# Designs tried in a protein design chat: VH-VL binders against RING finger and SPRY domain-containing protein 1 (RSPRY1). Part 20

Target 1, 184 residues: RING finger and SPRY domain-containing protein 1 (RSPRY1), of Homo sapiens (Human) (q96dx4r300to483)
Amino acid sequence: LFLKEGRQLTYEKVNLSSIRAMLNSNDVSEYLKISPHGLEARCDASSFESVRCTFCVDAGVWYYEVTVVTSGVMQIGWATRDSKFLNHEGYGIGDDEYSCAYDGCRQLIWYNARSKPHIHPCWKEGDTVGFLLDLNEKQMIFFLNGNQLPPEKQVFSSTVSGFFAAASFMSYQQCEFNFGAKPF
Short names: E, the ipSAE of ESMFold2; O, the ipSAE of OpenDDE; V2, 0.75 times the mean of E and O plus 0.25 times the DockQ between their complexes.

## First folded at step 10 (VH-VL; framework fv_gevokizumab)

Design N1 (from M3 with heavy chain T31D E32S S60D; at its last look DockQ between E and O 0.03; V2 from the best seeds 0.00; counts 0 for: pae O 10.1 > 2, off the site)
Fold by ESMFold2, look of step 10:
Structure N1 (fold): chain C 184 residues (1-184), chain A 120 residues (1-120), chain B 107 residues (1-107)
Amino acid sequence: as target 1 above (184 residues)
Amino acid sequence: QVQLQESGPGLVKPSQTLSLTCSFSGFSLSDSGVGVGWIRQPSGKGLEWLAHIYWDDDKDYNPSLKSRLTISKDTSKNQVSLKITSVTAADTAVYFCARSDYWGEYFDSWGQGTLVTVSS
Amino acid sequence: DIQMTQSTSSLSASVGDRVTITCRASQSIYSYLSWYQQKPGKAVKLLIYYASSLQSGVPSRFSGSGSGTDYTLTISSLQQEDFATYFCQQGYDTPWTFGQGTKLEIK
């Protein structure tokens, strides 16, 4: 983990080489395709398709990254088990009170189906998006190529722990997850 | 329709505690994702943010005044209260309460303000 | 904390004029900037949020622009009701801070 915008952040590092963190093929909406190594997802349907990862975060400070493969609409962030992905109604992560998401195509942050603009430029293919969850300070922080946004706190009104990395994909959108197996 | 109204004592003696109440309607702190802040304006001067309380009872205080400030809410009564201890003449101002946006970054609805004078 | 500076404390103009009011932050605030209007005896009114987004019910003659540290509120054709004091406010980092205000007066 590292500082990109001059804010001092404190991180706990965990050796993830012994943990098989990946997208959970058993916790995924119907039409999302997941790669054999479990780190890439692609939507091949007209519906908004969602997935959670296999690793539950209950304490401490956690960070993962996503590489943008296609620059279209995706909502990527954190969700608990209580988040229900209503893909046939167009709902994904950030569209309920149990999840919060970053949208780099529309330049929005989503919580409880409400959005606000953020100042990052639209993401492009090859960009690295960072996702920090601080369960000590009850904050979520999003990064684009190391540039930090202000912390997000609203999801903690509904839940305080038990988060999974999660993503929702519009048609033909694809990204690759890095849960720590590759250097950040 | 969102409405906020400040109430306070009007006149307070130095060293006493100033108690202010914000009564509001048209929204709820219990499940709306918004907050309420207090801002003051001394006569002929600019605006100074004092404190803010979120829907989840998380609180932020202006560091320059933090030791003297207490903000609280009563969600069932749609009220937010602010106390300022050990007041001086420098605390004479018009006091506003205001609703913050869903993300806590600006104030989209303000009360009319209430004048508080600190004088012996 | 982040200091907000409005370099002009008072500005005189006539009905129909195009007026700009400027606001400078002591560091980049990434368009997390709002503008407010204050008239004597009235509640403070939000005009602009996120530097350029117009609040519902605010006339389209008001607009906001800027990025980084430098932000501008523009009134394209002044009306009689626009004579007031205008404040900027940053919403990037606590404590929330305001500019000292710019009073717009009849010339």
Scores: ipSAE 0.007, ipTM 0.559, lowest interface PAE 9.6, mean pLDDT 82
Fold by OpenDDE, look of step 10:
Structure N1 (fold): chain C 184 residues (1-184), chain A 120 residues (1-120), chain B 107 residues (1-107)
Amino acid sequence: as target 1 above (184 residues)
Amino acid sequence: QVQLQESGPGLVKPSQTLSLTCSFSGFSLSDSGVGVGWIRQPSGKGLEWLAHIYWDDDKDYNPSLKSRLTISKDTSKNQVSLKITSVTAADTAVYFCARSDYWGEYFDSWGQGTLVTVSS
Amino acid sequence: DIQMTQSTSSLSASVGDRVTITCRASQSIYSYLSWYQQKPGKAVKLLIYYASSLQSGVPSRFSGSGSGTDYTLTISSLQQEDFATYFCQQGYDTPWTFGQGTKLEIK
């Protein structure tokens, strides 16, 4: 069972010595389930549930990967603290000007509630999505199984630092995150 | 030191109600996050979770047995009770009570168990 | 309900051996997996929680790994006191369920 109301989260009891970052159970929507080691998430609700990781990127180049467990609708990418997680209203990563997300199900890139198509095929179970944030060049790059998309730069018109890895999930969707615990 | 001890009738007739008591020390069910669960094990078989009660009196039951199970606590006595109605031979097992960790995600302390045999 | 399956019901090994016991869930349990040791006449003992966290007081020769649906308990160097039955348990969703157990016997 995941923690009931009134109970504290258990991440501090998990050995995280090999993990550079993890999903932040303290910065998560109401119905998103996160694993004890903070590297897996699943949505059991009908609402669009979101989460940020624990590590804030303020400079440099950063990369993480996600393994697609279910191939449904998810919006995964980068978000700042200013990004809104309004699960009951259907807002997710990429639905505001402070976040940008890759959607491998609908084959879309999301920014400020706007979407544009990308050329990647629909993601499948077992696929690996890569997320590169380059604050030097002010660009985000998405990968599917190593295949690169053109850089996304639109989010940098609103913010240039303070990014977290972030994801939003439709019902019964789940994925696994690698923030460097395993080789890329 | 956390300790739990089960007590029961040892023998119960079919169709009767089985009453079990778990007495514990080293912790209190007034402590936030603490829970106590009942698990049983038929001879030569695996473990089956039955019911769980938390400090706030929230209760969970195994859906397959929910209609027959009642779990309760007496915080002042450091006891948790389980009642199983309409018992059959299938309810013959060693019954354990166990404390869940502060977070309620696993069982960190167990009693030694008490054997209950259902027989006419 | 989530079914927990331990592929091996019994395993024979010798003192000093490296032993691995596997547990598979019918669906992802997101590392909400615990390992227990059971000996006749003794209280069940928690060994590992959250898939890989070692319970206090448990020897370091015990370790857990895995994610998703597949998990492993490892005893790096088997000791005489380690001969017992080992169970996995998922705490992801109720009803909480256990594996059928793996009895570790002396070879």
Scores: ipSAE 0.009, ipTM 0.579, lowest interface PAE 10.1, mean pLDDT 91
ESMFold2 (binder alone), look of step 10: mean pLDDT 92; pTM 0.939

Design N2 (from M3 with heavy chain S60Y, light chain T94Y; at its last look DockQ between E and O 0.03; V2 from the best seeds 0.00; counts 0 for: pae E 11.6 > 2, off the site)
Fold by OpenDDE, look of step 10:
Structure N2 (fold): chain C 184 residues (1-184), chain A 120 residues (1-120), chain B 107 residues (1-107)
Amino acid sequence: as target 1 above (184 residues)
Amino acid sequence: QVQLQESGPGLVKPSQTLSLTCSFSGFSLSTEGVGVGWIRQPSGKGLEWLAHIYWDDDKYYNPSLKSRLTISKDTSKNQVSLKITSVTAADTAVYFCARSDYWGEYFDSWGQGTLVTVSS
Amino acid sequence: DIQMTQSTSSLSASVGDRVTITCRASQSIYSYLSWYQQKPGKAVKLLIYYASSLQSGVPSRFSGSGSGTDYTLTISSLQQEDFATYFCQQGYDYPWTFGQGTKLEIK
């Protein structure tokens, strides 16, 4: 990416008519790189970088997918506005009580800085991870290539609405987001 | 209206220095985010990016030619210059200057190009 | 350097045809992909930037799509003035590089 200090947000000039949401360049850690269309992200820094999307879910059922480009450590899922992006301290999505994340590299689910193993194999390049948020049932469901995990409900003890699709990236990790631009 | 126009010697002898000038109007290189680049195209071949200069005088060169390239700007004259030293027949091409707006990932305005032939 | 490959060097089509031109990058370029039109004796014209954004003044029959390494320029209904050479260009990393070009000719 072209790097200039004080660089304007390129997505403001991008055609967004085909997408429902995009990664928010105004709500992103300092060193995370986002594509012009806001559908791809890559971390070129040594810090743990995070981003939220532009769309806030306050009700209903929502779904998005991520294509794994690199198979390293990423924490992808849902986060509220209250979630903290402390990239210099290694905090990412799932490291507070206001977010929950799927980690296909370490095969973990993250919530409130706690992790538990899941039964999915390690994700690999080209895999598709699905993220379902059901605010009616107060549950999050993660998918790997269509295979469903048990619902996660712990985050709803802290918050019940105002969720954004969100992701955190270790160094040199990359993924692509589908917020409805393409059929699921 | 944005306009760019290349000017050059037309003919240059081998080993000499090729000097090109891009004169433009409709925009200023004092504007943040604006840049001007040089691209060349040998006859029947593709486009090759050579160099780029931004409003803040930041410069970028094609690594394959960096040792021979010098790009500069005169903001007051709305001109960008490119020098290529030690030219050979391989440098024969149509040379274009083009504006990059919004931090330079693409060129939204191009000159007509000027043909430069390197020959004895 | 990032290599840009246009698999088709030349393409024959008729007015009214739907035309597709492809461009592949040797690595992901994160939608920093532009399409240009070149006609003899005319200035190169920007058609699409950031993979799918239509440049102002460009007819809506032109569209771009793609992500990662694979990108496509589509002309929904070819017009007589569209016969030209088309180039893709990545602006993701220096040095900026262009595809070899695809010449669209009258069938």
Scores: ipSAE 0.005, ipTM 0.576, lowest interface PAE 10.5, mean pLDDT 91
Fold by ESMFold2, look of step 10:
Structure N2 (fold): chain C 184 residues (1-184), chain A 120 residues (1-120), chain B 107 residues (1-107)
Amino acid sequence: as target 1 above (184 residues)
Amino acid sequence: QVQLQESGPGLVKPSQTLSLTCSFSGFSLSTEGVGVGWIRQPSGKGLEWLAHIYWDDDKYYNPSLKSRLTISKDTSKNQVSLKITSVTAADTAVYFCARSDYWGEYFDSWGQGTLVTVSS
Amino acid sequence: DIQMTQSTSSLSASVGDRVTITCRASQSIYSYLSWYQQKPGKAVKLLIYYASSLQSGVPSRFSGSGSGTDYTLTISSLQQEDFATYFCQQGYDYPWTFGQGTKLEIK
């Protein structure tokens, strides 16, 4: 949880012991594999596979990071429970009006199956990608290795709150999530 | 097609409140990602961004004038309004309204501007 | 606040000339830069967005380039209608700020 203090943001660690922030093995498309710790996912199928985490964000400012394990096509961001996993049709996170995603392979921001280019370089193995959700100012901000993009606001025309960290994976793609257990 | 038109009083006395209206057509502020901003240009000077309102009613103000500015919208009338309180001669300028694009980071359509003079 | 500086306030040129106009930001703005054309009594016109993308309906003689802190607008072959004032604007961080303008005049 980020706490706004003047014009600079600070954070305090949110107690997650009661809800265990991790990828939700019960909220995942058919063929996505999730590590025993619940923090790493990979797709072993030819379809576009998706997952949401266990923690719903309803208010405030939230941030998580992802470490890129493979540099291929993934769409990572935020989705509500209304976002559909249409894995055999190639629909993932950012492909409906209930989700917004960052794609570091193709250098795109996805919303409602529409994309726009972003100026970050293509991600590579070991890169850290940051995902900020500000429900006070109704914006999402994406970071690559600490370098931020302008805020994204489009998804808030369709939804108001109730977001989960979420990701979609092309065949054999893999990343590791950090919901705050490690320092940012 | 997208069109914007500013309207204002032309002449305002010092210490009064300046009220400006942007009337537009060819788009709606209910459309996701759309915003309308106000920019002014004092005579012989550059452009200064004043305020911006987005489709979801989020508002942003230039910090140097924030205490004096109020932006609002009437989506049903396709209008955005700006008020500037306690005006002085320094507020004499041509005032523009402009639409920000679907991406929200630049101004893709501008009005012709309206001159406002602050004088006793 | 990010300051945008156009070092040349006035530039004289002839029809057919190639013209470059520069804009410098006080910090990196990651190509979130736009260029505008202003003529007296006319609405301001967007020319270039994202540093190098040409706005629909703008003649191809206009082009933009640059990255980081340094950006340029190029008019490859001036036409009569191109004599105007040109402004850059950064859209990276609030408050959004403009350069002071470069007036392009007839020699």
Scores: ipSAE 0.007, ipTM 0.515, lowest interface PAE 11.6, mean pLDDT 82
ESMFold2 (binder alone), look of step 10: mean pLDDT 91; pTM 0.935

Design N3 (from M3 with heavy chain Y106W, light chain S31N S53Y; at its last look DockQ between E and O 0.19; V2 from the best seeds 0.00; counts 0 for: pae E 12.3 > 2, placed apart)
Fold by ESMFold2, look of step 10:
Structure N3 (fold): chain C 184 residues (1-184), chain A 120 residues (1-120), chain B 107 residues (1-107)
Amino acid sequence: as target 1 above (184 residues)
Amino acid sequence: QVQLQESGPGLVKPSQTLSLTCSFSGFSLSTEGVGVGWIRQPSGKGLEWLAHIYWDDDKSYNPSLKSRLTISKDTSKNQVSLKITSVTAADTAVYFCARSDYWGEWFDSWGQGTLVTVSS
Amino acid sequence: DIQMTQSTSSLSASVGDRVTITCRASQSIYNYLSWYQQKPGKAVKLLIYYASYLQSGVPSRFSGSGSGTDYTLTISSLQQEDFATYFCQQGYDTPWTFGQGTKLEIK
């Protein structure tokens, strides 16, 4: 379920029968495993593996959550189609100018291959991480168990729309996505 | 211990190019996320951010001065340089270099500053 | 450009006083606000980053607060070495901009 209302942050329910958000098994780096229902991913290799979801966010305010299954290094956030993670082995979400990512293991926010410490504690198994994209105010907001960080805006200097939920996984890392089928 | 020190000409004639060097120790621009910025302070006035360079050579400039500014680095020498072309009396200031946070949003270590006077 | 305004250019205070210095941004800056101390003949020193986080090595009598457009630096019990000029700076949008400064003087 996605938030479409602009400055008035309200929930808007969309008929999911015509929009089915899931991890895109055709838009994924070589060694990432995607669950059959398309909502869970894990890396079984010694490389940094990435995926985008099937749904492109073009306007409005959108939100999704991730449940941390393993507490290791993952970079989770938003990327456009121009993000080159599949074209640059070893590059992940937040490692170019078209993506921005939250890393709850190392306590970092990633953009354009640069990182910034954040104030959240290290994530742990069972934690809920929230990802808000506001295309009206041109900002991204990350949450850990409901606790908000300040908005991130730098990615909007390179792109203004066309974002997908996206994630990158270090060896043996795993998380589960909630694009709104489960209440937030 | 992180230390930065600015060096420059002291006196520059109008229309010339001002060249400044920041020499630093206790950190390296080969380290991912590290950056150095330049800030100036005219006599009796506030601080003005000029330019910033990251470890990966990504650069940013104050838009009001961008056409006159060039920032560069020499990672092996632990140096960052700033050039300001076509100087005028308005460029008279104390010039600081400073180490930035990982995205250049605040400056956690500063040099002591070097005075540059533009005078005919 | 985001303007940073420190409404008080000079404050007089005595050792032991509680001092509050304010800073206002021309738009919301989402806690991308830092505070600096400047003394003649010394390097500028970062005190507070991210609106409220104390830089390592800075005495705990310094604290920061605020949100949105309005931010404050508080010195809970003024010491002799705290007489200096204090600047705020926003790091939300380039160009990074500074307040005009507040000079804290001995009364």
Scores: ipSAE 0.006, ipTM 0.522, lowest interface PAE 12.3, mean pLDDT 81
Fold by OpenDDE, look of step 10:
Structure N3 (fold): chain C 184 residues (1-184), chain A 120 residues (1-120), chain B 107 residues (1-107)
Amino acid sequence: as target 1 above (184 residues)
Amino acid sequence: QVQLQESGPGLVKPSQTLSLTCSFSGFSLSTEGVGVGWIRQPSGKGLEWLAHIYWDDDKSYNPSLKSRLTISKDTSKNQVSLKITSVTAADTAVYFCARSDYWGEWFDSWGQGTLVTVSS
Amino acid sequence: DIQMTQSTSSLSASVGDRVTITCRASQSIYNYLSWYQQKPGKAVKLLIYYASYLQSGVPSRFSGSGSGTDYTLTISSLQQEDFATYFCQQGYDTPWTFGQGTKLEIK
């Protein structure tokens, strides 16, 4: 899998040196498949499946990237422990007040079950999506191949800490996570 | 139908505090995602965003004027208020209130504006 | 702050004309650009949001285009009621800022 050409660098210095995060197989919906190394997820079910990572962000600035393997509907971003994973009811990341998600397929940002369009083109296979969480400034920033969207701040009206990288997947969607194992 | 109407003193002396009120109908500031902002326009000049308040009482101010601005809401009365302290002649303008979209990125409904003149 | 520049402060045109108004941002605003119409004694009207999305109730003769720093409002066939002042506004970063306006006058 090759990244899209023209990708810009995101943030140079984020507190990633101590991050040993992976997708949490113990905090995942029933039918979401996680790779053995914990960095890839695939939905093999018709339900909307979700997962959180193993690392909880309580302070500072954090960043991770996702490589789009399939270009279908996924909601990827940040969620707290209070976020609901109701796969059978179709709830995913961004569908409650404790999470916010980027959707590159439908070109939407999700928060509290509400969406707004973003100007990024639809993501394609091989694209890289960046996720910045700045708890000092209380903002989330999404990137597509290095292109930045305006900061999202809505979620911080409900919570200001305890965030996990999180993602929800429609059927047969797949993506790969980079929590610092590879250079950004 | 969404409607907004600004009200103000018309005339304010320098160094005094300007108080503006935006009364609106057709929507509620208790509705999630709703926001109301203040924008002013000096005669013959462009528009300047001043402040914004959201349904959750989150507020945003123009950094150049933040120290002089206070925005507040009374949801029960469908009103948003703006106070500007220590006014000068530079604050003479038509003041508009407007409803923003869910994320506050644009204003979909505007009042007709109220003229405020700062003069001794 | 992001500066919004409308290079043309005044434009004369006739009914039926194709009219183009330009707006430039001091930095990329990623299509977070809105267009407004202002007439004396009337409330400002939103025409376009997100650079190219037509606001509900706005005639289809209005359209928006552009990307990065450069944006355009187009009126395909000018009507008598379209003579007004038009403003662009960036919603990418606070403080939200407006262009100086372009007054569209009858030739």
Scores: ipSAE 0.159, ipTM 0.708, lowest interface PAE 3.3, mean pLDDT 91
ESMFold2 (binder alone), look of step 10: mean pLDDT 91; pTM 0.938

Design N4 (from M3 with heavy chain T31D E32Y S60D, light chain T94Y; at its last look DockQ between E and O 0.04; V2 from the best seeds 0.00; counts 0 for: pae E 13.6 > 2, grease 19.4 > 18.9, off the site)
Fold by ESMFold2, look of step 10:
Structure N4 (fold): chain C 184 residues (1-184), chain A 120 residues (1-120), chain B 107 residues (1-107)
Amino acid sequence: as target 1 above (184 residues)
Amino acid sequence: QVQLQESGPGLVKPSQTLSLTCSFSGFSLSDYGVGVGWIRQPSGKGLEWLAHIYWDDDKDYNPSLKSRLTISKDTSKNQVSLKITSVTAADTAVYFCARSDYWGEYFDSWGQGTLVTVSS
Amino acid sequence: DIQMTQSTSSLSASVGDRVTITCRASQSIYSYLSWYQQKPGKAVKLLIYYASSLQSGVPSRFSGSGSGTDYTLTISSLQQEDFATYFCQQGYDYPWTFGQGTKLEIK
């Protein structure tokens, strides 16, 4: 996790051990399993299950990574607290105006329950997906193994700050989050 | 140090209810992601999974036995209980309790087991 | 139910031997497989989870491999304390099911 401050571009790696950044077991849909360490999630139901992390970001430039454990349908990105988990209707993050998500299985970017294709190949087990939130420029950038996509700005028409890392999972899908405890 | 210990009646008569208790230490079922399951082993036979209970009181049962099984927990006593109704000789086995991984898919710490015999 | 088959019920080996124990599932279980060691009068011990991950405290001479329906447990240099019964277990679909066991004996 990096902060970008002022006109001089400096990046500080925040030590998340003191903040305990992890998936929030109190901000999760009904059927999602979260690991005891708070860094892995897996759906055990036929519905689309969602979670937000414990840390809200309001300013600066932030980045986290996810390791793909299973290569099926997941929607991973950023959501505010206003984003709703409508799992019974198949809605996850990227399916409302308060969230934006990357889908590496179907090669889609999701916002407000609409999708557009992206140019990355389908993700594979072991791939690293990056998620950058630039609150200064009001943009989100997604990476697959270091290769970035064009910035996404649509969510900022509905909200300007207060974002959490968030993810939604189809049945038996799983990934591992890295909020900075491991080197990027 | 994680420890689990089973206790039970030793001998039950056919058609009665078998009640088993798992007492454990070194972890708590109030902690997120913790679960305890029951597995049995008839003499000279393989292992059979029976039931599992999670920290949030969600429960899973072996479908072939579900109508006869009840699993419950008492978090303050560090105990998990299993009841099996209408027992027959087929329920004679060594009964184990075990702590599961956070998804209930494998068991990383087991008790020593307790033998239950259903006579005649 | 997913049937787990260990085709060999008993296997004889000497200390120092390389030993393999096999397990076959009746359908693909996508590496949701664990291996256990059972000795008389002792608690059952987890050795391997997710087909190939070594449990903490288990000696490195134990390893697991396989995918799909076919899985193996390997002991690279058998020790006296390794004579026991070994079970596989699938954790892919309820009910969880176990193989019938492979007993490793001396000689």
Scores: ipSAE 0.006, ipTM 0.484, lowest interface PAE 13.6, mean pLDDT 81
Fold by OpenDDE, look of step 10:
Structure N4 (fold): chain C 184 residues (1-184), chain A 120 residues (1-120), chain B 107 residues (1-107)
Amino acid sequence: as target 1 above (184 residues)
Amino acid sequence: QVQLQESGPGLVKPSQTLSLTCSFSGFSLSDYGVGVGWIRQPSGKGLEWLAHIYWDDDKDYNPSLKSRLTISKDTSKNQVSLKITSVTAADTAVYFCARSDYWGEYFDSWGQGTLVTVSS
Amino acid sequence: DIQMTQSTSSLSASVGDRVTITCRASQSIYSYLSWYQQKPGKAVKLLIYYASSLQSGVPSRFSGSGSGTDYTLTISSLQQEDFATYFCQQGYDYPWTFGQGTKLEIK
C-alpha cells in the first residue's frame, strides 16, 4: 500500500467487520443484475444502472474493495440515501452532492456532476480498487492496486454520515465487491 | 468575476503579531470545494505557501511555520484572515491570498499582494 | 518537503520564438504540477494545472507537458505580453512548494 507522505492514513484502523454487507437487490436500478451471493453486479442494459449496498456507515472508518471484471465506464464509491438513481437520465454515483465516485476508465473522480482527473492509470481487468471512508477525518480515499490517491473531502459539505458503498455501471460492465468476506 | 484583495499593516515591529485579511468576491467559502490560501514572496525570492483554509473549515499549515500561523475565515464577510506571531525580519515579504480551484492543489485566482515589512 | 527546481533563473528570447521552461521535482509529483505567470504590479496568473491542462482564458500558445519529476512549460510563439516570471508549483504533498522562478526577458 502506497501512502502519500503528507496525507497518510492509518490503514490499520479500518473496520474490516462489514462481512454482512452486500449489494442491495431492493435498492438497485431496474436493469442491473446482482449475483445470488450479492457481491457481483453486471449491467445488462444501455442505461446507466446503479446500486447501493445494504450497510449504512454512520461512524468510523470503513473499507471495501472492488475487482474490475470489465474495464469500461463505472462510477464506484460512496453514496447516501439522498443520492439519486436516475438510470434513464444517465445519473449515477458522483453525479449529485451526496455521493462521490471513482472512475478508473476515464480516470476521473466524480462529485456533484463535476469531474477531476486522477493520476491512476486506466483500470484493467483483474485490478483491485479500494474505497476508504473515514468519517472521523471526513474524507474518502481511493486506491488502485494499493496505490493511494489524495483524499476527497468535498462530499462532506453536504453530508457527514449515512454512506453506502455504491456503484454505477455503463452497458455490459461488471465488477465484484469485497466487503470483508475475503481478506483485503 | 473572482477577485481577491489583501490588506495588512504595511509595517510590523519584531516580536509582534502580523494580522492579514483577504477580502474576496465572486465566490463564497460556503461553496463546495472552495479553499483560500496564503502565499508570500520575499523580495527577489520565490513563493512560499503558508496556510490554507477550506469551505468546511479544514486547515493546512506549512510545517515550518505552523506554530506561528493561524488561519481563519468569516464566510459572511467573504474574508480570510492570517495571523503570524513573533515576526522577524525574515517575515518581510509580499503576502498574497489566492483561491484554490474546486478540487484544490492549485490556485486559479490571486490577489495583487500586500507588502509587509518587519522593522524596528 | 518536495523541492521544485527551475534550472534556468533567467532566459532571453525574442517575439515569435518558441520558449521552453523546465521544472524538476525532488520526487515524483504525479502530474500535480501547475504553472504561473507573474508580472510586476499584477496578480499572479494560473496558466497550466495538472501538468498539461490549460486554464480557461489562457492563450493556446501556452502548453504544459511532463510526468514524474520533470515538467515543461512551452510557449509556441512568444508574444510581447509574455515577458514575465514563470513559476511551477507542486500540489502533490504538503507543504505545497514552488520553483524559484524563471524570468523571461526580451533579447
Scores: ipSAE 0.019, ipTM 0.639, lowest interface PAE 4.4, mean pLDDT 91
ESMFold2 (binder alone), look of step 10: mean pLDDT 91; pTM 0.937

